# Ledger of designs, part 370: VH-VL binders against q96il0

Target 1, 167 residues: q96il0
Amino acid sequence: APERGAERRDTAPSGVSRFCPPRKSCHDWIGPPDKYSNLRPVHFYIPENESPLEQKLRKLRQETQEWNQQFWANQNLTFSKEKEEFIHSRLKTKGLGLRTESGQKATLNAEEMADFYKEFLSKNFQKHMYYNRDWYKRNFAITFFMGKVALERIWNKLKQKQKKRSN

## First folded at step 14 (VH-VL)

Design Zf15 (framework fv_ebrasodebart)
Fold by ESMFold2-Fast, scan of step 14:
Structure Zf15 (fold): chain C 167 residues (1-167), chain A 120 residues (1-120), chain B 108 residues (1-108)
Amino acid sequence: as target 1 above (167 residues)
Amino acid sequence: QIQLVQSGAEVKKPGASVKVSCKASGYTFTEYYISWVRQAPGQGLEWMGWISAHESYTNYAQKLQGRVTMTTDTSTSTAYMELRSLRSDDTAVYYCARHGSYLPRTFDYWGQGTLVTVSS
Amino acid sequence: QAVLTQPPSVSVSPGQTASITCSGDKLGDRFAYWYQQKPGQSPVLVMYEDSERPSGIPERFSASNSGNTATLTISGTQAMDEADYYCQAWRSSTAYVVFGGGTKLTVL
């Protein structure tokens, strides 16, 4: 039988199951920050008279949002994992346990954490440069389509004015 | 002329590993992603994963995570796909396909395919 | 697991219109793509971004995508159009790319 469970392979763009914009909104809705990416998801309003060009723009914006959400969710998980590994290795080197006498997670001071941030930034510099390149390309494409939609709307208004003049 | 040229057919035993190459030409390799798609005899297309040309990003199909590794060599404009712990049901034609980083036109150019036969 | 459903086969006589459907939950909110594959050959992109036709693909090919169903339409079908046709979409989450199961188009 075809499985509706196949939809479980798809995550919500925001990663937040409770993201519910106003049902009858006539504009885009911005939700709370996603648990994993820490980015605010945008729910795109679908006009009743959406043109094919407007539909393409909306789909492109949706795909870009999902790509961006996935990138930052992965980056944040990598950061958290490497941070914990760094803290663990430094505490082990000092002969200290992973938790304090009070049962809290043991932490390093700001001076020691500066070493981690410097290394993480250097290690991920190339990755972030390529992310920025791809992000600019995606935004250029979105801007280009927004321009096309704007021109379409202007042209339609001009057509309507011509029709009014003819009548 | 945009072209993707794959390595030749392979015959492997169960439990072995196979590494297929895909050499790109006719475009700037680092501006596109490469996906790998396989097709078992008489069956449909199954996506395996994609990799950015600079190896900053990889995404693998859930079914294949842990068994597949994708890499690139920008100096030769070549993408690689390695599949480990081969089973008889991994017998398929393996394709590489190009797509944009912003996903327009999706898979616009495909390699010729590489037949991998896993005999038991 | 495939999330896109296609009929296994479609048969038409030469000159008739062939319609191949691809169904998936909220597929109309995604871009749909179509590929033609002839025996022993690699797939060829025939339609992209729902309804756009690549250079070199005959005007007889058109497509739409709305609701839960994307449709590839071939008007005035010719013998050369015999092939397997696959739909494809991008999905967020674990699987970024999904293909339909494929439809074998037979002319005559």
Scores: ipSAE 0.455, ipTM 0.733, lowest interface PAE 2.0, mean pLDDT 82

Design Zf16 (framework fv_ebrasodebart)
Fold by ESMFold2-Fast, scan of step 14:
Structure Zf16 (fold): chain C 167 residues (1-167), chain A 120 residues (1-120), chain B 108 residues (1-108)
Amino acid sequence: as target 1 above (167 residues)
Amino acid sequence: QIQLVQSGAEVKKPGASVKVSCKASGYTFTEYYISWVRQAPGQGLEWMGWISAHESYTNYAQKLQGRVTMTTDTSTSTAYMELRSLRSDDTAVYYCATDKSYFPTGHDYWGQGTLVTVSS
Amino acid sequence: QAVLTQPPSVSVSPGQTASITCSGDKLGDRFAYWYQQKPGQSPVLVMYEDSERPSGIPERFSASNSGNTATLTISGTQAMDEADYYCQAWRSSTAYVVFGGGTKLTVL
């Protein structure tokens, strides 16, 4: 019987990462970086006696991870597309072909590419600001629920110790 | 009071394009994504995509990729959904709906809907 | 096709408990949402984050989500609850939102 994380990955044929977490793991597992987002996915361990509060925290963390991965996958694809369009446009302006005499892809020098990077960063400034705002708000919510889970675990541990002393 | 007001009904011929608007009021526009959901006559809800207020986060349903474009105008707190190369099976009521950008609360508020009829 | 399966119809008498299911592979690992839609009207969010109730939604509405099945429960069902009900979840691999096929609740 595979771990729940491994089963979850098996149900997504194109899944972000092809690695499966180790079977019978007692901890969260970190996978290799995603091809598009370049972020390492966390596969969450599901405790046998997961409380409703622990389940909500796990779902919030999972949802935030997926939101974050989707943002960076889209950002990286947009960067790559616009970079290629910029290079092709500049090469056309110079009257150069897309490939060199040696068959390699024609490239621009560092000075020419600096113009693209500055333009891309400037164009995406507001986008990154709102991403950061939402990222902090999401992590604030996660931290709040982590605190609730910690208090629940402390209470349950104290309750069990008290019961043990009474019996 | 949060309110979404959509543009009026449209009748289009096959192959045409339609652009539906959704004007938001009663909240900070940048705090919500705008989701687009359509419903063909007598059918269920079909999600088309969503867009953040500053176009920072845009995701389209795979079935519609290449035919749909979503945009926003933050100065007027208005979201737009353009669907191209219309077919008869695109006849539906098109809804805009809010979804909080930072917390998974679902589609909190909905526009009144825009009927788009595609007929020869 | 829809990833989430709902029964096409559910019928109850006034005052009885209505139960509407929504089934999908590992749906209990995702947040489920429920919407009510009356004829000619826009959908209304009635339950969010599996079991949370929005302000203004009556206490007789409750929901759960576990394993492969999310359930919307309406206790003491009233004539005004007659509507189509849709479940919704997030499809993680593409951040694609998915709706169930809908359930027509008849109160007679």
Scores: ipSAE 0.605, ipTM 0.824, lowest interface PAE 1.5, mean pLDDT 83

Design Zf17 (framework fv_ebrasodebart)
Fold by ESMFold2-Fast, scan of step 14:
Structure Zf17 (fold): chain C 167 residues (1-167), chain A 120 residues (1-120), chain B 108 residues (1-108)
Amino acid sequence: as target 1 above (167 residues)
Amino acid sequence: QIQLVQSGAEVKKPGASVKVSCKASGYTFTEYYISWVRQAPGQGLEWMGWISAHESYTNYAQKLQGRVTMTTDTSTSTAYMELRSLRSDDTAVYYCARDTAYLPKNYDYWGQGTLVTVSS
Amino acid sequence: QAVLTQPPSVSVSPGQTASITCSGDKLGDRFAYWYQQKPGQSPVLVMYEDSERPSGIPERFSASNSGNTATLTISGTQAMDEADYYCQAWRSSTAYVVFGGGTKLTVL
C-alpha cells in the first residue's frame, strides 16, 4: 500500500493554493485558506480593456499578496519546527521516547505547551512589529495607485464626453 | 549619495564557508530590503535571496536553501551573506542590491561585487 | 520556467532600433525590469515596472510587457549601449525572483 504523501499541490515555503475562480467571474474572487500561510488568496479580475495603470495596480496587489503569503508560510513553518524541537527536548527531560508504543508522535499536555507559546510570541514580537510596518507601507502604495486609477477613469469619462460632442 | 560597498575578494577551498558584507550609505537603511545576486564567470545573473533590514522577512532561492544565511546589522547599516559547504561551481561575483519593500522597483542600486573563487 | 528566455545576442548598426525580448509563461501578469551590464561593471537598472525609466537613462530606452513577452527597445542605438541586457521578474516559488539568461547587444 503506497503512502500518499501528496497533499495539496502547495509548495511548503510558498503555500500557493491550487484554486480556480468561478467561470466567467466579473469581480475579484476569494479562495480557500492556504495550507501553509492560513491566508485566503485573492484572484483578481482582469478587464478586457485593462489600462496600463490598472495593470500596474493589479500586479502590485498580486505581488503584495505573494509576499504576504510567503511571510506567513515561513512563520508557520518556523513555529512548527520550533514546537517539534520543544516537544522533543521536554520528552528527553522526562526520559520518554519520541514515539508512543503505538508508533504515534508523543505529545505534551496543554499546560506544558503554554510555556512554548509564551516563549515563541515573546521571541517573535519585534519581527511581527516590523512585518506590520512593511505591510502598511505596501498598502499605502496600493492606495496611491488606486487613486491614480480613479483619476484616470475620471479623465477617460471626460474624454468620452468630448468625443461624443464632436460627433 | 546612495552607495553600497562590499568586502574584498575571497579565495576558499571546497567545503569552506564565505561571508560577504555590504555596507549601505546615503539612505535610511531600515526602509529598504537587500537582495543578493551572483554571477558565475561568463554566465548570467542568479538570484540568491533577500532580507529586510530588521531581519523580519528573509527568503532564499530553493537551490541554496540550507547553505545560505543572510543577516543585517542596523547599527552599521551593513548586510551580510554567508554561503557554506562551498563547491567549485560557487565561484562567482557576488552582488548586493537595494530592493524597495513598499514599491516594486527591485534593484535600483548595486554594490561593486565581490569575487569568490573556490579552488583546491 | 525557472529562467526567462532571452535571445543570446542581438546585433544592430549605429542609429538603428534594437529590440530585446524576454519570454515567460504569463510574464505580462508580472512587473518586468531590465538591467544593463558592461564588462567588469555592476548591473545598472535601465527600466522598471514594465515601462518606467530611472533618472539618468536616455529617452531612447523604452519597454513593454504583455501576454508572455516583455520587450526592451533602444531607438537610435549608440556604441555606448553595447552591453549585456537582463530581464527580471517576480515569478517562481522556487526562486521568487528570476532573471533572463541575458542578451549581448553588439553595435557595429
Scores: ipSAE 0.520, ipTM 0.764, lowest interface PAE 1.6, mean pLDDT 82

Design Zf18 (framework fv_ebrasodebart)
Fold by ESMFold2-Fast, scan of step 14:
Structure Zf18 (fold): chain C 167 residues (1-167), chain A 120 residues (1-120), chain B 108 residues (1-108)
Amino acid sequence: as target 1 above (167 residues)
Amino acid sequence: QIQLVQSGAEVKKPGASVKVSCKASGYTFTEYYISWVRQAPGQGLEWMGWISAHESYTNYAQKLQGRVTMTTDTSTSTAYMELRSLRSDDTAVYYCARVQSFLPRGYDVWGQGTLVTVSS
Amino acid sequence: QAVLTQPPSVSVSPGQTASITCSGDKLGDRFAYWYQQKPGQSPVLVMYEDSERPSGIPERFSASNSGNTATLTISGTQAMDEADYYCQAWRSSTAYVVFGGGTKLTVL
């Protein structure tokens, strides 16, 4: 491929960075928060000599990240929608409009919003318990494979030393 | 024995709805997601969606969005798939299959399949 | 629309090695899975997480996944291996789960 290519046609908006790991990156990179999940994606560095075990760990971490992002994107969307519906319902009950004189969305005070948060948490209690269970199990599995990778690297270093001694 | 047992064959007219059940036994129901996969006569496998046992996660195939609903009943260890506004091209064998919720293992246990025929 | 491409058919003689491919953009960055289906039966998982073999699946089954292509290999193919084979992967950007179109393995 030519070194001098066409100019990039798209430009990131002011204040928003395009996530792109630098060329010849030797480390994982953390991007900006996703709009819906509010989680930062990790882009994993792929070594030229990646072992099957290292590849399995990387794929497991990637899959777990996508699982986690999907859960929180859905939860945040649901929370925002239900919050808006709750505010709309309460303002209508009070005989108030949905917008202030400045055109901004009308809001409720902290005491009124406490009812919504309490109801939302109660309604989603079981979902969050099972999410936490699966999240801990996933992280335990990742930690276990990280340990295996660490042991593999130690073993390979020992084998390299023995091979040099055999020469 | 670990098994998934599905409800019996259904014959429906276009525009009707069908609800297929999948009863799990021999394992901890809440540790597995249930996917629904269909297969039209002589054709390949088509993924429809999956649901966590506690209903915290559902994801439906884009083609079926708005027509399919998946639910579970943890008290009976049963998963359900309802498909609405049936068309002739929905004629297929419908399978349920389990996959672990915390590891990306494959679908290791499948139901026997439920034939749904849509004809006028 | 299919995102995983398989050859529609593969033929081998008994005792020969069968290779069934599954191609998709950056498939090697995802886990691949393989299922065997005989007429009138439910699919059976034969390989998971690229190259792992479930308990009860014969050692003659093996698999790999690299670049854009996953491959299921059946060594010393037997008449009982005659079936349709489907690859599967996880793809969160379009569908959480996708299946290949399937390959009919014929042993003659």
Scores: ipSAE 0.642, ipTM 0.845, lowest interface PAE 1.1, mean pLDDT 84
Fold by OpenDDE, second read of step 15:
Structure Zf18 (fold): chain C 167 residues (1-167), chain A 120 residues (1-120), chain B 108 residues (1-108)
Amino acid sequence: as target 1 above (167 residues)
Amino acid sequence: QIQLVQSGAEVKKPGASVKVSCKASGYTFTEYYISWVRQAPGQGLEWMGWISAHESYTNYAQKLQGRVTMTTDTSTSTAYMELRSLRSDDTAVYYCARVQSFLPRGYDVWGQGTLVTVSS
Amino acid sequence: QAVLTQPPSVSVSPGQTASITCSGDKLGDRFAYWYQQKPGQSPVLVMYEDSERPSGIPERFSASNSGNTATLTISGTQAMDEADYYCQAWRSSTAYVVFGGGTKLTVL
């Protein structure tokens, strides 16, 4: 009975880098590029006395990062898959095998691949538009909360200085 | 008014498939994701997966991998969830819900639910 | 698999404060969302992230996070607040959504 090769269903890449910073880290760490998204993950430091506003900012930044990681991981996977399918289909149409006589993987030239890139970009145009829109919204929100946190920190420093002068 | 309207109740036999629809209205369909959540009788909520407006982005619960397919029709602003190889333990109310991202934000709009009964 | 743990039931007298907890691994790094579900109805979002309320949700509803525990607080609990409450979060590694087991709130 021929062992039906278990089609490795392309499980959506777990877009979270397994990068673990040192346990005693007191600052944010940047990891190596993720193998799927090619984006460098940031591990955010959690201060012991984190304010609710700081926590909100941190969580928003983390969520935005993960959003980016997953988007690009999926996009890269889709791109790779469709690219391979395109190459295979074109080679087949040309009556060429997937391998050259020398045993190398057959490839298309840049001109032939230009059609693929054009089609891929056209097909994904709307997706990229939505991504860009959401990216701006998220970054605007992050920037806004960064400002709030900065103000809060200034205020807290002023209060501490006043308390020290009164004692 | 923003709403999600689901298809009616289904009765299926074990081994059959069911396809539930979720029609969106009152908002730009392509700007949101659709998640599916089910609830067995007397049980809690179970997440099934999500889909973007672009069918290329889907994420299914591990338990349902291979049995579930989510799709969207942007022309009709309708999401679909197909569950195959139905079992008795698939008997549940199935909900579609709107979410702003495939990352779990709060599900702010829910369908009315679709009861799927799997009985021999 | 990271499971969100909720108490199965909470009882409160009218006018008193109800607290429903949701505990899970790494919940401190994530926003928790809360849903109210009444019998025969769809879930309704009652809390965004830490403390934001959707339109139409009374101010008596609030939420907080401390460490790996999220808490939904209902001040001045009313009979109409009797329902099942679910917390929701997600797993960063898989982007899977996770619901708590639910808490039945009874107003005595």
Scores: ipSAE 0.014, ipTM 0.592, lowest interface PAE 8.0, mean pLDDT 85

Design Zf19 (framework fv_ebrasodebart)
Fold by ESMFold2-Fast, scan of step 14:
Formats: structure tokens, C-alpha cells, sequence
Structure Zf19 (fold): chain C 167 residues (1-167), chain A 120 residues (1-120), chain B 108 residues (1-108)
């Protein structure tokens, strides 16, 4: 029996709307990969007596997850679009049609595609560096709030122990 | 010290395009997204889209998709918003506003606004 | 389309508590932000991340956000607080910023 909720296998691996936690769940659940970002979302358990600090941590983690998913969804769409544009441009330069005689999509060889990958990586290098900076800072903030929540829980536990002894 | 300074008011004919600038100073430009928000006379705030200061990572309001383009020039710490195929209902004050890229802190600094009037 | 709904106007006497609500589906699961706008001026951030105050904003401003409703509360309301107030949130499913319709606070 795992402590964290189990992932369910789905025939539609993207789309979190089809994943639901079991009834009376008391822990977080992991959903299927998003169609565009290919990242698995976490569905957070909300305790009945969630403190304001715990609520802030949960919202910060949720916002960071959504930011991360949006970044990679956009990056993957950009990659696919630019790849198709590159292939079409090179085929046109070579005087070739976009389709083979069998009606399949015409492709470039590995050497030609290497030019695209090199250009794409170079063009996006700075964007990925800034993404890493922001990802680092976001995780630092989450860790900071996790520390505050842990301290709050220790303090509350000490107060409960003191109350028990004074009763 | 921190400022967002926008270009001056413009009067345009229907069907024309307008390009508004927003020059940032007093902070590290690449640490903030720039949002564009407009306000028609006597109406509320309407979000148009945002752009990251690093590269052209943008997200536009669905209503404006295909008519709006946002760009940045990191060397001059300037953001731009171009709106095409102008209509009379595009008459508004256009604001730029910053939000921290790694924490959702809200729009803490706004430009002074640029009035764009669309009339025949 | 999911929207944020605010009352068009709220009136309060000087020194009394003003409450401005902002309603949206599952708004309490997101961070809410509040802006003050006076005539002819740019908006000013008065509350962020549900209940945090920026430096320079008086302690009489407070806010909460739970369920479907975020609330901006101004205790001991002063004439200088008369303005239009807008709530704002990020909508993850729509991947964009959304503003409430605005509330005109009248102090009289």
C-alpha cells in the first residue's frame, strides 16, 4: 500500500479531467501526462484544517506546476512548428515536393536535420537558461515555505503537549 | 527609481495599426513579464497579453489573437505592443505593467498609460 | 468563459468598514490580487497573494480568499480610499490574467 495515491493507467494519457482521486482520499494523487507539456500533474489533498500558511504553500506549488506546464507546452509547439517550416524550406530549395510518390510526408536525411537541431538549440539557449533560473528560484521559494510549514507544525505539536499537561 | 514610461497618445483611422512602447528602468528587465492591459472610457480593466523579457515567449488574450503582437528589446529594456485592424471599440487607455517572472506577486508597477483614439 | 464578478458599487460612511467581494469559480484555489484606481491615474497594487500588503499600503487594508469568493476589507475607511477597486487572478485552465469588473467605493 503506497503512502501516496496510485496513478491509474488511461487510454487517453493526456487530460487531467479524466483522473479522479478515490473517495475519502487523504493524500496527493498523480495524474496522466499532459498532452502538450508531457508532464504529470499532482492533484493536492486539501485537509479540513488547512492553515493559511499551508494554503499558501499549496497555491505556490500549484502555480509553479502550471507555469512549468505552460512553458513546456509552448516550447514543444514552437519546436514542432519550426521543424515543419525547416523541412518545407529545404525541400523547396531542393526542388522536391512536400509528399513522396506514395503520398507520405517527404523527410530530410540525418545530416540535414542536424542543421535544424543545432540552430534550434542555439536560438533557444538563452530562453532555457532563464527558464532554469526561474525554476531554481521557484523551488527555493517552495522550500522556504515548506520550512515555515514544518516549523508551524512543530510549534502546534508543542502547544498541544503543553495543553495536555495543563489539563 | 523603478519606472515604466510609455509612448504618447495616438489618433488612428479604422483599419490602421498602432504600436505602443513601454521603456523600463531601475530594475533587471529580464526578471519580469510585461503585461498589456487596456481600459475603454468609463470601463474596467481588460488584459491583452503578456511577454517575457527574455525571448518572445508570449501569451495573448483569445479575443485579440491574430490582431496583437508583443515584442521586447532587451538592449533598451523596452516592450512593444502592436494592435492591427483597429476598430472604434479599440479606443482605450493602454497600460503596460510588470509582474515577477518567478513568483506571482501581482502588477506592482504600471506605465502612465497611452490613450489610443480610433475615429474616422 | 470564466469571469470574476464584483458589485458595481459599495458605499460606506467615514470610519466604517468597507467590504468588496470578488466571485469566480474555484477562485479560492488561486491567488487573488487587488488594485486601487483613482480618476486619471494608473492602478495601484494594494493586496497580493490573497492577503499580503505591499510596503506603503496602510494596515487598515486586509483581504481573504476562500471557496468562490475573495474579499477586500478596508477598516476605518477614509475619504482618500474612495476609488475604483479591481480584483485579479490567473486562470490556469485558460492560461491568462482575468480582472473583475470593478467596484466603485464611495465614502459618504
Amino acid sequence: as target 1 above (167 residues)
Amino acid sequence: QIQLVQSGAEVKKPGASVKVSCKASGYTFTEYYISWVRQAPGQGLEWMGWISAYESYTNYAQKLQGRVTMTTDTSTSTAYMELRSLRSDDTAVYYCARDLSYLPRGFDYWGQGTLVTVSS
Amino acid sequence: QAVLTQPPSVSVSPGQTASITCSGDKLGDRFAYWYQQKPGQSPVLVMYEDSERPSGIPERFSASNSGNTATLTISGTQAMDEADYYCQAWRSSTAYVVFGGGTKLTVL
Scores: ipSAE 0.599, ipTM 0.815, lowest interface PAE 1.4, mean pLDDT 83
Fold by OpenDDE, second read of step 15:
Structure Zf19 (fold): chain C 167 residues (1-167), chain A 120 residues (1-120), chain B 108 residues (1-108)
Amino acid sequence: as target 1 above (167 residues)
Amino acid sequence: QIQLVQSGAEVKKPGASVKVSCKASGYTFTEYYISWVRQAPGQGLEWMGWISAYESYTNYAQKLQGRVTMTTDTSTSTAYMELRSLRSDDTAVYYCARDLSYLPRGFDYWGQGTLVTVSS
Amino acid sequence: QAVLTQPPSVSVSPGQTASITCSGDKLGDRFAYWYQQKPGQSPVLVMYEDSERPSGIPERFSASNSGNTATLTISGTQAMDEADYYCQAWRSSTAYVVFGGGTKLTVL
């Protein structure tokens, strides 16, 4: 009985960029594009006296980045897989092999690929709508906390100036 | 109201498989991930894995790799967890829980739990 | 695997403040979540994102994070607060969820 090859269910790629900035950096660092998501990861600086609001903002930004990395890594994987399946299916229907007579990978024309893109977008429309909604929610939250942190920093600077004038 | 309703208690022999269901209601099923968490008698909570309801992407705890399979049926808003090659140490209450979208953050809603007993 | 560490038990008198700690590597980089579990019941989310309280959770419940330690605080502890409490976080490298070992809160 032929061993039915265990269909390797595509585990979601762990979209964590292995980019490590220099230990002595006092700034946010932008890494190279991730192999799977094609997004550039940001390593967020942690100040020595990070306030609770600054920490919350940092955590929210980090989480949002990771969310975005995972989404696009998965989306790109799905796209690549479905694209390949579409090409194979279409070539088979045409009675064409997967390779040309010259040994090159057989490809479809732009019109045939347009059908794939239309179908792919239609199929993933709801997913993209959910992504967009969550993207806005997250960015609004980040912006809100950025404002809070800015106000906190202003207030702390004012308090320090008052204390220096009183001494 | 958001609810997760699990299948009933199971009694299995060692080496058997169990499949637990979790029916979701009160929210858009495809917008959230589902995690599975188990708790052995008198023990703490152990995360087993998560599944995306829409894409069917899965991530399983390393300890359960090869033995666990999570699936979803979007038409019925139901998540499934299958555990194979059952052992006595798999005796636990199994919970499904709702995650936030695209990330396993926290669990805001839990199923009632399913007791799985593995006995000779 | 980095485990979240909780004290196995905490005891308080009624009306006193209970504090439950959760420590773990890089917990300062991730949000902490807290769950209450009573005997024979499913866990209930009591705190999310380090310090946010879900609707329906009493105001006596609060949480904070300092460095790699999260703390759940229950002010004016009541007999009904007797339960097991679990902290939880998410690991970015693996996208795994991790729980603390749990803390049994006893109200004496």
Scores: ipSAE 0.663, ipTM 0.857, lowest interface PAE 0.8, mean pLDDT 89

Design Zf2 (framework fv_ebrasodebart)
Fold by ESMFold2-Fast, scan of step 14:
Structure Zf2 (fold): chain C 167 residues (1-167), chain A 120 residues (1-120), chain B 108 residues (1-108)
Amino acid sequence: as target 1 above (167 residues)
Amino acid sequence: QIQLVQSGAEVKKPGASVKVSCKASGYTFTEYYISWVRQAPGQGLEWMGWISAHESYTNYAQKLQGRVTMTTDTSTSTAYMELRSLRSDDTAVYYCARGDSYIPRSFDYWGQGTLVTVSS
Amino acid sequence: QAVLTQPPSVSVSPGQTASITCSGDKLGDRFAYWYQQKPGQSPVLVMYEDSERPSGIPERFSASNSGNTATLTISGTQAMDEADYYCQAWRSSTAYVVFGGGTKLTVL
């Protein structure tokens, strides 16, 4: 049967791009930037003998990545929409057309766009602060599980050495 | 300790709107998400959406987008869910439930539920 | 229509082990959660992150999740375990959260 190609990550309405991970890999794979979030997705390698702790760490990292991509995809779409609305409104106020004589979209100069950037940043300041808080919390959780996995691997190595000495 | 208390039952006509409240207590409201889940009579659980307590993130089930709005009031530790353009198949018990922003979305504490009946 | 499939009913005798399955594409790549709901009551979280048990939930409750199937296991089933059980996973193409259709557990 035909190969489907790209592996898709589920998305909220803002969308996260589908990407094509390597068919077989012994390492994590970093994909191209998502169209909407502009973040590079990570496709996690799953070892055949994945422990329960390793599985939980991988799932936590995958969920954190999906949450992060949804947030930035939505933020970028909101930014682009509001930017276009601002440009349209300002061009109309100036009595200018929406297109240049060459057929390209008419744009505002850097000084005029500074008003939009200041307004957008102020409007979204609280949202970005809470995003950073949640991002730190998620990183602490991931670090905690990474520590648990590391301890499990050390314990397994110690058990192997003990077995060799007692056998 | 931790408690979610919802507003009382409502009866609405088709085309009306309903707004259900969920008052949280016993924890720091702004550190958690509130999810809304409904259950039609004799049916299973259906997720409607979630909102962070500080309103920085909202996500609605795709079939309800355009009809549902979730908000919060941090001064009263209350979450709200408004559903518009009600249909008879919106008759359900509506639950609010606490979701953790730090781990995958689990619903560890639930409100008592609010019965919304849509009938002509 | 639910993405997660559960059997509508499971019956066991007191003291027997009940097994409730939840199936979905690549479910084992996501966290599964389980809820117990008794008539007229709100759901109660009984298992989280595949196999973790909340405080206050008896050790008789255990769970696993691999491949396409998550399983809730209740050993030494008691009459008090009669309820509807729902599985839940995070993330789908249409919602962040999806519930299974529910399984009615009867202890006779």
Scores: ipSAE 0.531, ipTM 0.780, lowest interface PAE 1.4, mean pLDDT 82

